# Designs tried in a protein design chat: VHH binders against Probable 3-hydroxyacyl-CoA dehydrogenase. Part 26

Target 1, 346 residues: Probable 3-hydroxyacyl-CoA dehydrogenase, of Deinococcus radiodurans (p83589)
Amino acid sequence: MKIKKAAVIGAGVMGAAIAAQLANAGIPVLLLDIVLPDKPDRNFLAKAGVERALKARPAAFMDNDRARLIEVGNLEDDLKKLKDVDWVLEAIIEKLDAKHDLWEKVEKVVKKTAIISSNSSGIPMHLQIEGRSEDFQRRFVGAHFFNPPRYLHLLEVIPTDKTDPQVVKDFSEFAEHTLGKGVVVANDVPGFVANRIGVYGIVRAMQHMEKYGLTPAEVDQLTGPALGRASSATFRTADLSGLDIISHVATDIGGVTPDDEDFTLTESFKNMVAGGILGDKSGSGFYKKTKDEKARPRFSTTCKPANTKTRARCACPPWTPRANLSPSATPCTPWKARKATSCAPP
Below, E stands for the ipSAE of ESMFold2; O stands for the ipSAE of OpenDDE; V2 stands for 0.75 times the mean of E and O plus 0.25 times the DockQ between their complexes.

## First folded at step 16 (VHH; framework vhh_vobarilizumab_d1)

Design p3 (from f4 with Q1E L2V E23A G35A Q44G V78L I92V K112Q P115L; at its last look DockQ between E and O 0.45; V2 from the best seeds 0.00; counts 0 for: pae E 4.7 > 2)
Fold by OpenDDE, look of step 16:
Structure p3 (fold): chain B 346 residues (1-346), chain A 120 residues (1-120)
Amino acid sequence: as target 1 above (346 residues)
Amino acid sequence: EVQLVESGGGLVQPGGSLRLSCAASGFTFSFYAMAWYRQAPGKGRELVAFITSGGSTNYADSVKGRFTISRDNAKNTLYLQMNSLRPEDTAVYYCAAPWKHDETGYTDYWGQGTLVTVSS
């Protein structure tokens, strides 16, 4: 099977970025989203998606000229165009009702040879296609990309028990050879493979970090390249992903996994999230991006040293080493996501 | 402007029935899935039922067999027939439709809600 034309439904961050990646591969893409009632342009969201992708950093397009391969549309007016595509991928809202509604519509118009995929990270694939025909289910396979799609190598391919093994094979080959992805075939279970293992690792690392009195930096030293893993290791990875996302995933997966898979978030982690410490997107997580004297990006632990002049309390994470605290700092009292240390001399 | 206006809530005895309505405007109602949610005091908002544009329905386990979600596209109205009501069904019920508003993701349109109180 050859995928000559694709459709991406949902022009959000992921959808638009995936569309860009398809364009990078030379594949014409129909990018569709819903019509917004408050916008006169019926293709507003799809257009906005392309614009976002054009401005993305790191770049979603290898060449901005590739955007010419993306045709924008909307689901109300352009759903019928799905008859001409070989692959349909959805990246819409993570709601079951929306998924069911979409697939019901897609099933009516898509050609019989088309592969159908969901980019969902949370909703099991088998639940999404409940009520669809056997034929539809046969050619349905999860395609879970990671952000940003151009740069992250991993693609999870998630068949259901109804998916044709040949579809899995053909799609995997396409993904590897055309999209340049590393395919991992995952079971259709909560968190699939990457999130399940990754989030588990983060959660357990957090637990052990606190148990043994380690710092995030120490843990990352142990769990990064030393183990053959990425330089972002554990907690830098968490910051990149978003701590709120990690929290949600951990909670959701933990609720449905066996008891021996402990996804219990530490109180410190919960407090970080509750305090709006969400990682890179909030400017601070386990690490804070700073600039050195030469304006070079550096990462430091998130600690607000107490203003010794004003005797203001310092807010530091619980794992902040004493060496980074004022010698006159009083023991940190838990305050929201951070232990406030008095930098004022007693 | 998108508007969702719930009605039909009230006080009912256990075992009683109520029919909720949601009048929708400002969008192509017949094209979109609609849902009912509820929020009990001290609890989070939970899905009660949804209906696709094609008429397929799904229900929370707690309401299966008792509640029926339906829609009239000609009237742009969503309904929830609630039978055999229980005290645990006491909540504010909300009509919802999913939408995308910004670059960061999707949000739902919500009505103001209608209070359903089941009490002897």
Scores: ipSAE 0.632, ipTM 0.878, lowest interface PAE 0.8, mean pLDDT 88
Fold by ESMFold2, look of step 16:
Structure p3 (fold): chain B 346 residues (1-346), chain A 120 residues (1-120)
Amino acid sequence: as target 1 above (346 residues)
Amino acid sequence: EVQLVESGGGLVQPGGSLRLSCAASGFTFSFYAMAWYRQAPGKGRELVAFITSGGSTNYADSVKGRFTISRDNAKNTLYLQMNSLRPEDTAVYYCAAPWKHDETGYTDYWGQGTLVTVSS
């Protein structure tokens, strides 16, 4: 399946921003919203959405001329144009009755090969498709973007029990290769769009680690085997998930709630990700796998001194990142007592 | 100007019936889903029932089998037939269209409400 033209229904903050990102990717977009009875321009809302996207900070369009790829319209006059569209994305109000009403209308006009999606984060996908034909349900897949869509890499793809696996595959490939998104497949349950608790826990652990001078190994001792949990703990779990994914999710959440310091990434972590230290998939993260062990991987940590051009007193945080290795001044092994180390001044 | 005007509220005995009406004007009524909400004193608003533009209905569990939502698109009127009324149905009932856009996002068009009191 090839997506050459898309429709976005709902020209609020998210819908207009998603339409802008589709236009940035070179995809012609039909942007629809309701008619406001007190406005003589029946396309007022869709036009206002594009105008808002043109003024957005950070910029929603890579180039303002990209807005020419967006055709504005309204749901009363222009819904029939969905017959020409390969993908319909809904970003209207988070109310089930509004979404049911929309899907009843869309089903009557949409192309039989079109992929149909909701950007909803709060209403399960399976509830939205109740009452739709089996054919419609097979082509329906959730597609949750993060605000602002141009800058936040993550896209959650949320199939229902009825979604055709080929649709999931085709849509995910489009999202990755055309939209440049990092796709994560999520379960269709309330609050499915991101594991906010897991990411919250990791980000807060990083902040706590730096504030109180703990190493990743010390934090994992407190949250892993010492508490009877599996060998993967907070930072070990982050390495398994991918630090770039954690970075994108935390940045996405921070973009939605910028005043929430709980999702503010530490500078050390940002430097790790920028340096290509992305966890197990990159060969190193908070931990580095070594080949010196015969039975199982052993992880080592090191502490680097601060910039030698400045005078510093002898006190160094236990966690000092290296460009290609997990930071720590404390050697740690699962079968021996933790050996504390110090950081000498330059 | 969009207007939603509720009527038909009043005092009724437990087990009694009332029919609420909502006269709608200033928009293409037949295109929009419509809903009834209610709010008891000191409580938040809750959805009672909705009806899509195509006639599909949905009800809160607390009113299923007792209340019937309907619409007359020719008269631009939304109805709520309430039977077997109970004291816990006492509330201000609001007519709503669940789709309006403003600068901050979507919100409903709302009526002023009509009071229903169910009391022995």
Scores: ipSAE 0.275, ipTM 0.702, lowest interface PAE 4.7, mean pLDDT 76
ESMFold2 (binder alone), look of step 16: mean pLDDT 82; pTM 0.827

Design p4 (from p1 with D103E E104S T105G G106T; at its last look DockQ between E and O 0.50; V2 from the best seeds 0.00; counts 0 for: pae E 3.1 > 2)
Fold by ESMFold2, look of step 18:
Structure p4 (fold): chain B 346 residues (1-346), chain A 121 residues (1-121)
Amino acid sequence: as target 1 above (346 residues)
Amino acid sequence: EVQLVESGGGLVQPGGSLRLSCAASGFTFSFYAMAWYRQAPGKGRELVAFITSGGSTNYADSVKGRFTISRDNAKNTLYLQMNSLRPEDTAVYYCAAPWKHDESGTYTDYWGQGTLVTVSS
């Protein structure tokens, strides 16, 4: 589905800045907030949000006339206009009661094909959708922007257990191609959304690792700081989340959408989980903690130290020979370094 | 201009009942969710219950089945019926109203002054 018009609900710091970035991308935006009893202008807060974005330093708009794509309104008079939008993004106060009340109202008026999102990082997505119809829940996905949205490339996409995987893919494609965002899929966990990935991201990374013969460390360099993205790392974050949890979620989604290759686990990963290699909680996963790295306990080195231009280390666990791993996945070499490290092959 | 006035607190024995009221004015009461929070000595405020504009309710686990939140939109009044009271329910109870932010974009709530509930023998 194509997102041709969006709504942003909440014209605070983040909501106004996100509306500006949508306008930069050429997307017409309805920006709504509450009616203030003390103000004669019922759209006072939404207008104030646009004015703040127009005066922002660094600039929120690439060109100030982009603000003409933002239509202001309020939740009492203009909520019915949500029937015309393809995406609703909530950025209101971080209170569950306010979000529940909003979603009750939105559900009654929003287009049945619209994607529904929250920018929250403090309130789990699954708690927000309690009490909503199954149809609403299928279309709901977290979309967490980083401040300031124009300048921070990263966007976290946070599905719930109820989110239709096709919605995740469609929204992620829109965010990447239209908004120019680097999308990571993160788990629906309070306070840790920015440092985690969802099952979609890790499964796709595993598939690409196998296809192109990359190590976990090489993939993490391509998906983390080396690409100018925030401190996210696919396989390191997977070790924090628990590989058994990722396995269960991917298996459940695969059972619902059996033709969807995006959730097909690699044989090497299934062998890791079966062998009890479950991430940090088991002492090893894609990476292994060592005593020599107490300041950074998540990196494992079973190879002699090597001089490299990167800070990445070989992440070949000592127990790999009992796994059904591809030979192209067994070498532990740093990205851009040719000095060999000896890791046991399967 | 927005005013929230709680009443109905007092001293009650364990197992007893109290009914709290919150008279609201200065905004479109029926459009917004309303909530009760409480603050026990030495602790932060915690959510007790909320009721949406559509009438859906949510309760903290510690009060579920004992407390009932309700609203009368014709009277602009929020209620909390508290049954089977326990000593751990002792707190100042606050009525909370719609969120607000200033021109800086910082969100706040409207709060009442609270009403004290004391559960003791």
Scores: ipSAE 0.430, ipTM 0.805, lowest interface PAE 3.1, mean pLDDT 76
Fold by OpenDDE, look of step 16:
Structure p4 (fold): chain B 346 residues (1-346), chain A 121 residues (1-121)
Amino acid sequence: as target 1 above (346 residues)
Amino acid sequence: EVQLVESGGGLVQPGGSLRLSCAASGFTFSFYAMAWYRQAPGKGRELVAFITSGGSTNYADSVKGRFTISRDNAKNTLYLQMNSLRPEDTAVYYCAAPWKHDESGTYTDYWGQGTLVTVSS
């Protein structure tokens, strides 16, 4: 099977980025989203997705000219265009009702030879296709991309028990040879492979960090290149991913995994999330992004000591060593979810 | 502007029945799935039932066999028939419209203000 044209439904962060990656590979893409009632342009969201992808850093497009391969549309007016695509991928909101509704519509229009995929990271594939025909189910396969799609090599391919093995093979070959992905075929279980292993690792690392009195930086030194892993190691990876996401995944997976798979979040981790410390997206997580004297991005665990004039408590993370306290750091702001720690020397 | 207005809530005895309505406006109602959620005191918001644009329905286990979600596309109205009500069904019930996202790519839902259902002797 040859995929010559694709459709991406959902022009959010991932959908637009995936569409860009398809364009990078030379695949014409129909990018669809819903109509917003408050916008005169019925294709507003799809257009916004493309614009976001064009401005993305790191770049979603290898060449911005590749955006010409993306046709924008909406689900109300352009659903019928799905009859001409070889592959449909959804990247809409992570809600089961939305997924069911979408697939019900797609099934009526898509050609019989088309592969259908979900980019879902949390909703089991088999649940999404409940109520669909056997024919639809046989050609349905999860395609879980990681953000950013252009740069992250891994693609999880998640068949159900109803998926045709030939579809898995054909799609995997397409993903590897055309999209440049490293395919891992995953079981349709909570967290599939990457999130299950990755989040478990983060959670366990956090537990051990606290148990042994280590710092995030120390843990990352131990769990990064020293082990043949990425430079983002454990906690930098967590910050990149989003601590709220990790929290959610850990909670969900932990609820359904065997007891020996301990996904219990530490209280410190919970407090960070509750306090809006969510990683890069919030400006701070385990690390804080700062600029050095040359305005180069740096990540540090440094924090400002308690304000001696106002007697404001330091908002430093509990694991911040005294040596990493900097008077030049941003003023301490009270964290809502945790008690301010005494970071200032007595 | 999208508007969702819930009605039909009130006080009912255990074993009683209520019918909730949600009047929708500002979007193509017939094209989108709709859902009912509820939030009990001290608990998080949970899905009660949803209905697709095509009329397919799904229910939380706790309400299966007792609640029925339906829609009238001509009236742009979503319904929830609640029978055999229990004290544990006490909650604010919310109507949810289609998902959306902004230019940042963040997804959200449209919500009504909710209607209170109290099941008590």
Scores: ipSAE 0.683, ipTM 0.899, lowest interface PAE 0.7, mean pLDDT 87
ESMFold2, look of step 16: ipSAE 0.399; ipTM 0.790
ESMFold2 (binder alone), look of step 16: mean pLDDT 83; pTM 0.821
ESMFold2 (binder alone), look of step 18: mean pLDDT 84; pTM 0.840
OpenDDE, look of step 18: ipSAE 0.625; ipTM 0.874

Design p5 (from n6 with A97T; at its last look DockQ between E and O 0.01; V2 from the best seeds 0.00; counts 0 for: pae O 9.4 > 2, placed apart)
Fold by OpenDDE, look of step 16:
Structure p5 (fold): chain B 346 residues (1-346), chain A 121 residues (1-121)
Amino acid sequence: as target 1 above (346 residues)
Amino acid sequence: EVQLVESGGGLVQPGGSLRLSCAASGFTFSFYAMAWYRQAPGKGRELVAFITSGGSTNYADSVKGRFTISRDNAKNTLYLQMNSLRPEDTAVYYCATPFKWDDETGYTDYWGQGTLVTVSS
């Protein structure tokens, strides 16, 4: 099977970025979203998606001219155009009911040979296709991209027990050869593979960090390139992903996994999230982006221990080990909206 | 001012040993993790060995079993014992404090000027 034209439904951050990646690969894309009643342009959201993708940093398009391959539309006026596409991918809101509604509409118009995919990171694939025909289910396969789609190599392909193995094969080949992705076929279970392992790793690292009195920076130095892993290691990865997302995923997965898979979030982690410390999207997480003396971008911990020379007050996260604090440390100031913690040894 | 001064580099034959030292000043040495990095010609800087403030260590796979990172807090000195040296170990070796605090920005990294290690027959 050859995918010559695709449709992406949902022009949010991921949808638009995926559409851009398809365009990068030379695939014409129909980008669809809902009509906003308060906007005169019925394609407002789809257009906005493309505009965001054009301005994205890092760049979603290899060449901005590739945006010409994206046709914008909306689900009210342009759903019928799905008859001409070989692959449909949804990246809409993460609500099961919304997915069901969408697939019901898509099933009526999509051609019988088209592959159908969801970019969902959390909703099991088999649940999304409940109520659809056997034929629809046969050609449904999860396609979970990671942000940003252009740069992150991994693509999880998630078949259900109803998915035709040939569809899995054909789609995987397309993804690898055309989209430049590294395909991992994942079971249709909570968190699939990457999130399950990744979030588990973050959660366990947090637990052990506190247990052994380490700092996030120390843990990242231990769990990054030193182990052959990405430079973002553990907690920088968490910041990039969003701590609220990590929290939700951990909670959701932990609720359905065996007891020996401990996804228990530490109290410190919970407090960060509760305090609006969510990572890059909130301006700070475990790290804060700053500039050094030469105005070079750097990532520093958000901990500001008491200055041993000036005895200035500090602000420290709760995980700050005693060994890293001056004996003369004073109580820490509040870290943004979170509760004040003490930098002074007990 | 934070200062890191490496020493001990030089020319050594394959299979030989070398001990690097890093003299640290300008901060409370014992409070901070330390690390050795290296940069070979034409390559990026890479982590060689890391030691936490608590004394836990980690190594790059390429040097495991051959290199040992240690610290003397009383002397404010970081060490790297390099045994069984190989030509591929040829690089400028940098001492770093990855976790030095700043009053404004928090913990950040500082680097020494480096010391050249050449492994050649």
Scores: ipSAE 0.011, ipTM 0.244, lowest interface PAE 9.4, mean pLDDT 84
Fold by ESMFold2, look of step 16:
Structure p5 (fold): chain B 346 residues (1-346), chain A 121 residues (1-121)
Amino acid sequence: as target 1 above (346 residues)
Amino acid sequence: EVQLVESGGGLVQPGGSLRLSCAASGFTFSFYAMAWYRQAPGKGRELVAFITSGGSTNYADSVKGRFTISRDNAKNTLYLQMNSLRPEDTAVYYCATPFKWDDETGYTDYWGQGTLVTVSS
């Protein structure tokens, strides 16, 4: 069935931002949080969440009129309104006792056809549903948004062993078609969820590097110190993590969501991994070490385009397949460098 | 204002029993989960047990089978029955509820003042 009205429980940074994105998509949203005993306004927290989303930078709402779709309330007075929603998403504090207490209350009031979800990244979904009816468990699926939800394309859908596969399918279609999300179905393990955020960023950077003719070093300069980030940037981080691990995770994601271009590995990267260029653990990755220098990259000048002759020294891109993996010789693309030990075939 | 007042601590021999109580006021007790935490000398606080508003319970492995958490919603009171006490159970015991709002971090727990339990010969 179609999701026509949703509830978000928890009006913190993530909950309010997710409510804003639902409103952007034209979905009426009930946004609930606890009652603060020392505040005369019983809806103080939910209202504060909407106010923060209205002031958010980058903007959480596509226009401020979308906030009209968000109805604020509280868990003491307004929980019964969950009988009218098609989807309940929890984004409260990451404490299992609080989530168990919430689900016990939600189960008593929620529509029998509603999908129930947690945005948790740290608490396994199967632990949250312990003690719930089989009917509740069949309709429960993790839905992990990335901050800020309006701008990050990825949404992880995390079924438990009890989740009805039709619920996974129906929810994934809603997320893709109504919310514009790239859905990835993930196992119910916290480390795997966190790993997918890192791999998504690296894969997208590789695709854009090739599309716009940038080198790994140029991308890292643009995404590292110039933006106030740490000196270890996108491709340097990939070399630290291991290119074979990144390849494995991206391939597994691609097998689960084959129509999502965000996880399609470039041919150059696949050739690097096939050639044994696996990052720091293999002695080379997107960056190569010289005899007397540390793994931190040397910045190099841009090389001339492929298919030109030059006597200038160029860095060969580290993604060139090794000759010992192929019977064919691999031509070098000229790059400027002091020492280069691998080449990129066109 | 929210108040949580623990009582029932004291000195007890190993193998003995104690029952802790926590009187709650200033909020709708019956709607919220409640928990017992403890802090041993020189250690951080750790969760002992929690109970949902509907009575579902969960326990730390170290106390499972020996401690029983319960609540009386009519009296706004949380209990911890502690049996087969060991010297390792010596700690200050706190009752807690997770709804104190902090402007900087959002949610935080509200805590009582604690009650000391000493298990020794």
Scores: ipSAE 0.170, ipTM 0.652, lowest interface PAE 6.0, mean pLDDT 76
ESMFold2 (binder alone), look of step 16: mean pLDDT 80; pTM 0.804

Design p6 (from t1 with K106T; at its last look DockQ between E and O 0.42; V2 from the best seeds 0.00; counts 0 for: pae E 4.7 > 2)
Fold by ESMFold2, look of step 16:
Formats: sequence, structure tokens, C-alpha cells
Structure p6 (fold): chain B 346 residues (1-346), chain A 121 residues (1-121)
Amino acid sequence: as target 1 above (346 residues)
Amino acid sequence: EVQLVESGGGLVQPGGSLRLSCAASGFTFSFYAMAWYRQAPGKGRELVAFITSGGSTNYADSVKGRFTISRDNAKNTLYLQMNSLRPEDTAVYYCAAPYKWDETGTYTDYWGQGTLVTVSS
């Protein structure tokens, strides 16, 4: 991971709690806020934030000695210290003018390799980066924590159209492996409550795929660039986000509304997750990367459901035919019949 | 204590101009982004324009090209030059600064009392 020191800007409820969780993970944190005109201590807000986190119930720190990893400061005296951090997370007031003003200042001092993030839940990420250099925009990615950050597994990662995909990957790996977060990659839309609706859409797509006998590739062709969606369509988005995360979110929702079949995971999907097939991070998900054949992706473990009317009872998805190979390419074999569908070997 | 005091509102014919001022005190004005909001009768407050401490500006689509936000850091004053005024610009205009802290740890805004702009024949 490239993130060894972080800054959190804004020491309100969320910012202080996020700083505590970073400290729990062993990450040194610079916690900054504004100078209050009526307080003699110029670091009053950042200190108050740490004190609030130390007294929080349920506990924000796994051990109160972790607070020693948090250095407090203010935006007038200590902004220059951002030259030393690998990740800057903003959790200030939810106002676009304040965020533009902050980013204008941060851009001038932050190291050129740092990842830059907002915890905003209501202001689209693309609006925040207007007026910033292309280099800053490439390194900017939303990172929305849920309160309380120590106990809520989910972390939304929100790229813009400008965010470098490698930054999304690197940050997501840090969040998963160091922070123990379940990362979901979300659209840059207001209100981010739609990330639970995004999981709903993935779960419904899985249910409808099984009901109507579609493959993941067929669904993604219907929901991807041809429909104006982001380049990572439904099942590609699931593989990017992690199938274990989709499972956790869907299970959490199902626990709140257990009779709502819209969040019921298919048995095929449950078997994938139980078998360690978790998406890109595990080397395979709805799609599998391979180097040993014509560089074509190989679908893993999801086929048309058994209850689909008899046209396909295949255990694996089809793949494109080979241009210079025998016309007798190995088909996926249902009982008593052959189809043009191929369950291509590894 | 932070105070924001608006002035310059009044009655104007359609197509006319007004210049609003906001006198700021009790904080480091040059550090803060500043904004103008407006509230028409029976409606919520809406952002009109903002200006960062570094001078970058942003405008609502409905006023772009007609209104100009500016600031004078030496005089601790925020301005809104309003040209080509329309009846739909009628509202109370508020000066705002984004960084009010309350003791519960919640950020809010500093607001002025507002100045009324009426655009009518």
C-alpha cells in the first residue's frame, strides 16, 4: 500500500471518528480544522474532535492509546504539513464554496503522489474538482464512510470521470486490507444513499439473470456503454467492488426487511462467495482473467438457472468462437441436446 | 462575534442594476470563501454565487453573465453586482460564510439579516 500517513480535514463528528479509525489501523493522522475567532487555542476544534472520539459510545478507539497517532493542527498554521501525507480526506461543512476554497489551498501544498478524497454524502465529486488541475483531478476519489466508522463495514469509493482507475484500485486495496472495509464503487451522484440502491440493482439483475436465463455478459451488454452507463457495467462493477461486499450489503438490507425478495441473493451467487470467488481481487468473479488461451476472458461458475425454460441448462457461460480453429468447438452440453453455446475450457 | 451586514437592496425596474454589499466583521475575512444566497417569497434559499478566498467564482445558471461576485479583502467587504435584473430576481439576498461551528460538533453557516431586492414595473 502507498498510504503510510493521512490527513483528515474537518474535526466534526465524522472527521474525528474517521481519524480514530485510521489510528486504530496504525496510520499516523494529521487532523486539521479552522481557527475559531473566539477561542484562544488555535487548535481548539481539532482537539475537541479527538476528545469527543475518546469519550464516544460505542468506543471510537479500540485502545485509547491509539489517539497518540493523531496530530492536531489548524488550516491557517498547519496546512503546509500536507506535503508529508499520502492521503487527504475532507470532512468539512457540506457547502460547495467551502470545498472549492479548501481544494484550491490543498492543491498548492499536497505532495504530487497523494490521493485526495471527500467524505461528502451530498455534493457530487465532479463539482468539487472543477477548477483543479488535471493532475489533481486524476488523483481525486470520493471516500464515504458510514457513522460510526469503526463499526460500519461499508465504505463507498466514488470515482469521477477524471479519476485514474489505478487510484481507485490502489485506494480500494488500502481500504480493504488496511482499514478492513467492505468497498463498494459507487456512481458520483447526490445523496449516495443510491449505493444501497446500486446493490439492489445488482441483486435484482442476478435474480432476473437466473429467472430469464441470461449470462453476465449479456446483462452487461444491455446495461453498459450502449445505455450510457459508466464503463463498468452491472457485473463488471460487482467484480470490481468485490462479491463478498455485495453479499454483506445485501445481507444487511435483508436483515432489516427480511420479507423483501428484492434483496435475496441467488444460490449461485452464494456458492461463488462461499467458494472464494470474490471478483477481481480474487482473480475471478462473474468474469475470470486468464493468460493461457487467446487472452479471452473466461466466465466462472454462473450459468443460466435450472428453472429457466428448456433452451439452456448449461453449467457455464458461452464464449466467442475461434476464427482459425475447427468448427467443432466444444459446446456447453445440456442433456439430450447440443447448442452453439460453448463452455470453453481454461 | 461574527457579523455579516448586507446593504444596497431596493426597488428597481426590469433591466436595471443594483450593487449589493456585505460588511463582514469578527473573523479573518480573507481566509473564508463568501457567498450570496437569495430567498424568494414562499421558497427556500438558493445559492446565487460564491467566491473563494483566492478569487475563484461560481454562479447559478439563472444569473450567469448578469451577476458578478467580488470581494475587497482590505475592506472586509463582499459585493454582488446585479445587471439586467428580471422580476424573478426579486428576493431577499443574504451574505453567507461557510464555517460556523456549534458546540455539538456540527458545522453550519454564518448568515446576514438580508437585503430585499424588488424588481417590478
Scores: ipSAE 0.285, ipTM 0.712, lowest interface PAE 4.7, mean pLDDT 77
Fold by OpenDDE, look of step 16:
Structure p6 (fold): chain B 346 residues (1-346), chain A 121 residues (1-121)
Amino acid sequence: as target 1 above (346 residues)
Amino acid sequence: EVQLVESGGGLVQPGGSLRLSCAASGFTFSFYAMAWYRQAPGKGRELVAFITSGGSTNYADSVKGRFTISRDNAKNTLYLQMNSLRPEDTAVYYCAAPYKWDETGTYTDYWGQGTLVTVSS
């Protein structure tokens, strides 16, 4: 099967970025989203998605001219255009009702040879397609991209027990040869493969770190290149991903996995999240991004000193070595984290 | 502007019945799935039931067989018939409509103000 034209439904962060990646591969894309009642432009969301992708850093498009391959539309007016696409991928809100509603509509319009996919990271594929015809289910396969789609190599392909093995094969070949992805076929279980293993690793590392009195830096030294893993290792990876996301995934997966798969978040981790210490997106997680004398990005565990004027204490994570603290810095109480934004300016 | 207005809540005895309504405006009602959520005191918001634009329904296990979600597209109204009510059904019930972009670039639902359902002897 050859995919010559695709549709992406949902023009959010992931949907727009995936559409861009398809365009990078030379695939014409129909990008659809809902009509916003408060916007005069019925294609507002789809257009906004493309604009966001054009401005993305790192760049979603290899060449911004590739955006010409994206046709924007909306689900109310342009759903009928799905009859001409070979592959439909959804990246809409992570809600089961929305998924069901969408697939019900798509099933009525899409051609019989089209592959249908979900980019969902949390909703099992088999649950999404309940109520669909056997034919629809046969050609349905999860396609879980990672952000940013252009740069992250991994693509999880998630068949259900109803998916035609030939569809899995054809889609995987397309993903590898056309989209430049590394395909991993995953079981349709919570967290599939990457999130389940990755988040488990982070959670367990956190538990062991505290148990053995190690620092995040020490753990990362042990769990990065030394093990043949990426330089971001464990906790830098967590910071990149977002600690709130890790927390959410851990909670969700842990709720449905066997007891021997312990996804229990440490109190310290929970406190970090509660305190707004969320990683790179909050400016601080296990590491703080700083610049050296040459304005090069650096990561440190250095904490800001306490505000002497207001006596507001700027607390560093409890695992921060004294050597990395300013003389005026106050370390966090054990197992407690404070809001990173509450730290006094130097 | 999208508006959702819930009504029909009140005090009812265990085993009683209530019918909730949600009047929707500001969007193509017939095109979108709708849902009922509820939030009990001290608990998080949970899905009660949803209905697709095509009329397919799904229910939380806790309400299956007791609650019925329906819609009247001509009236732009969502309904929840609640029978055999239990004390544990006590909550503020919310109508949810199509999702939108939030300030963070993620999706969020439109919500009404909710209607209080109290089941007590």
Scores: ipSAE 0.544, ipTM 0.834, lowest interface PAE 1.0, mean pLDDT 87
ESMFold2 (binder alone), look of step 16: mean pLDDT 83; pTM 0.835

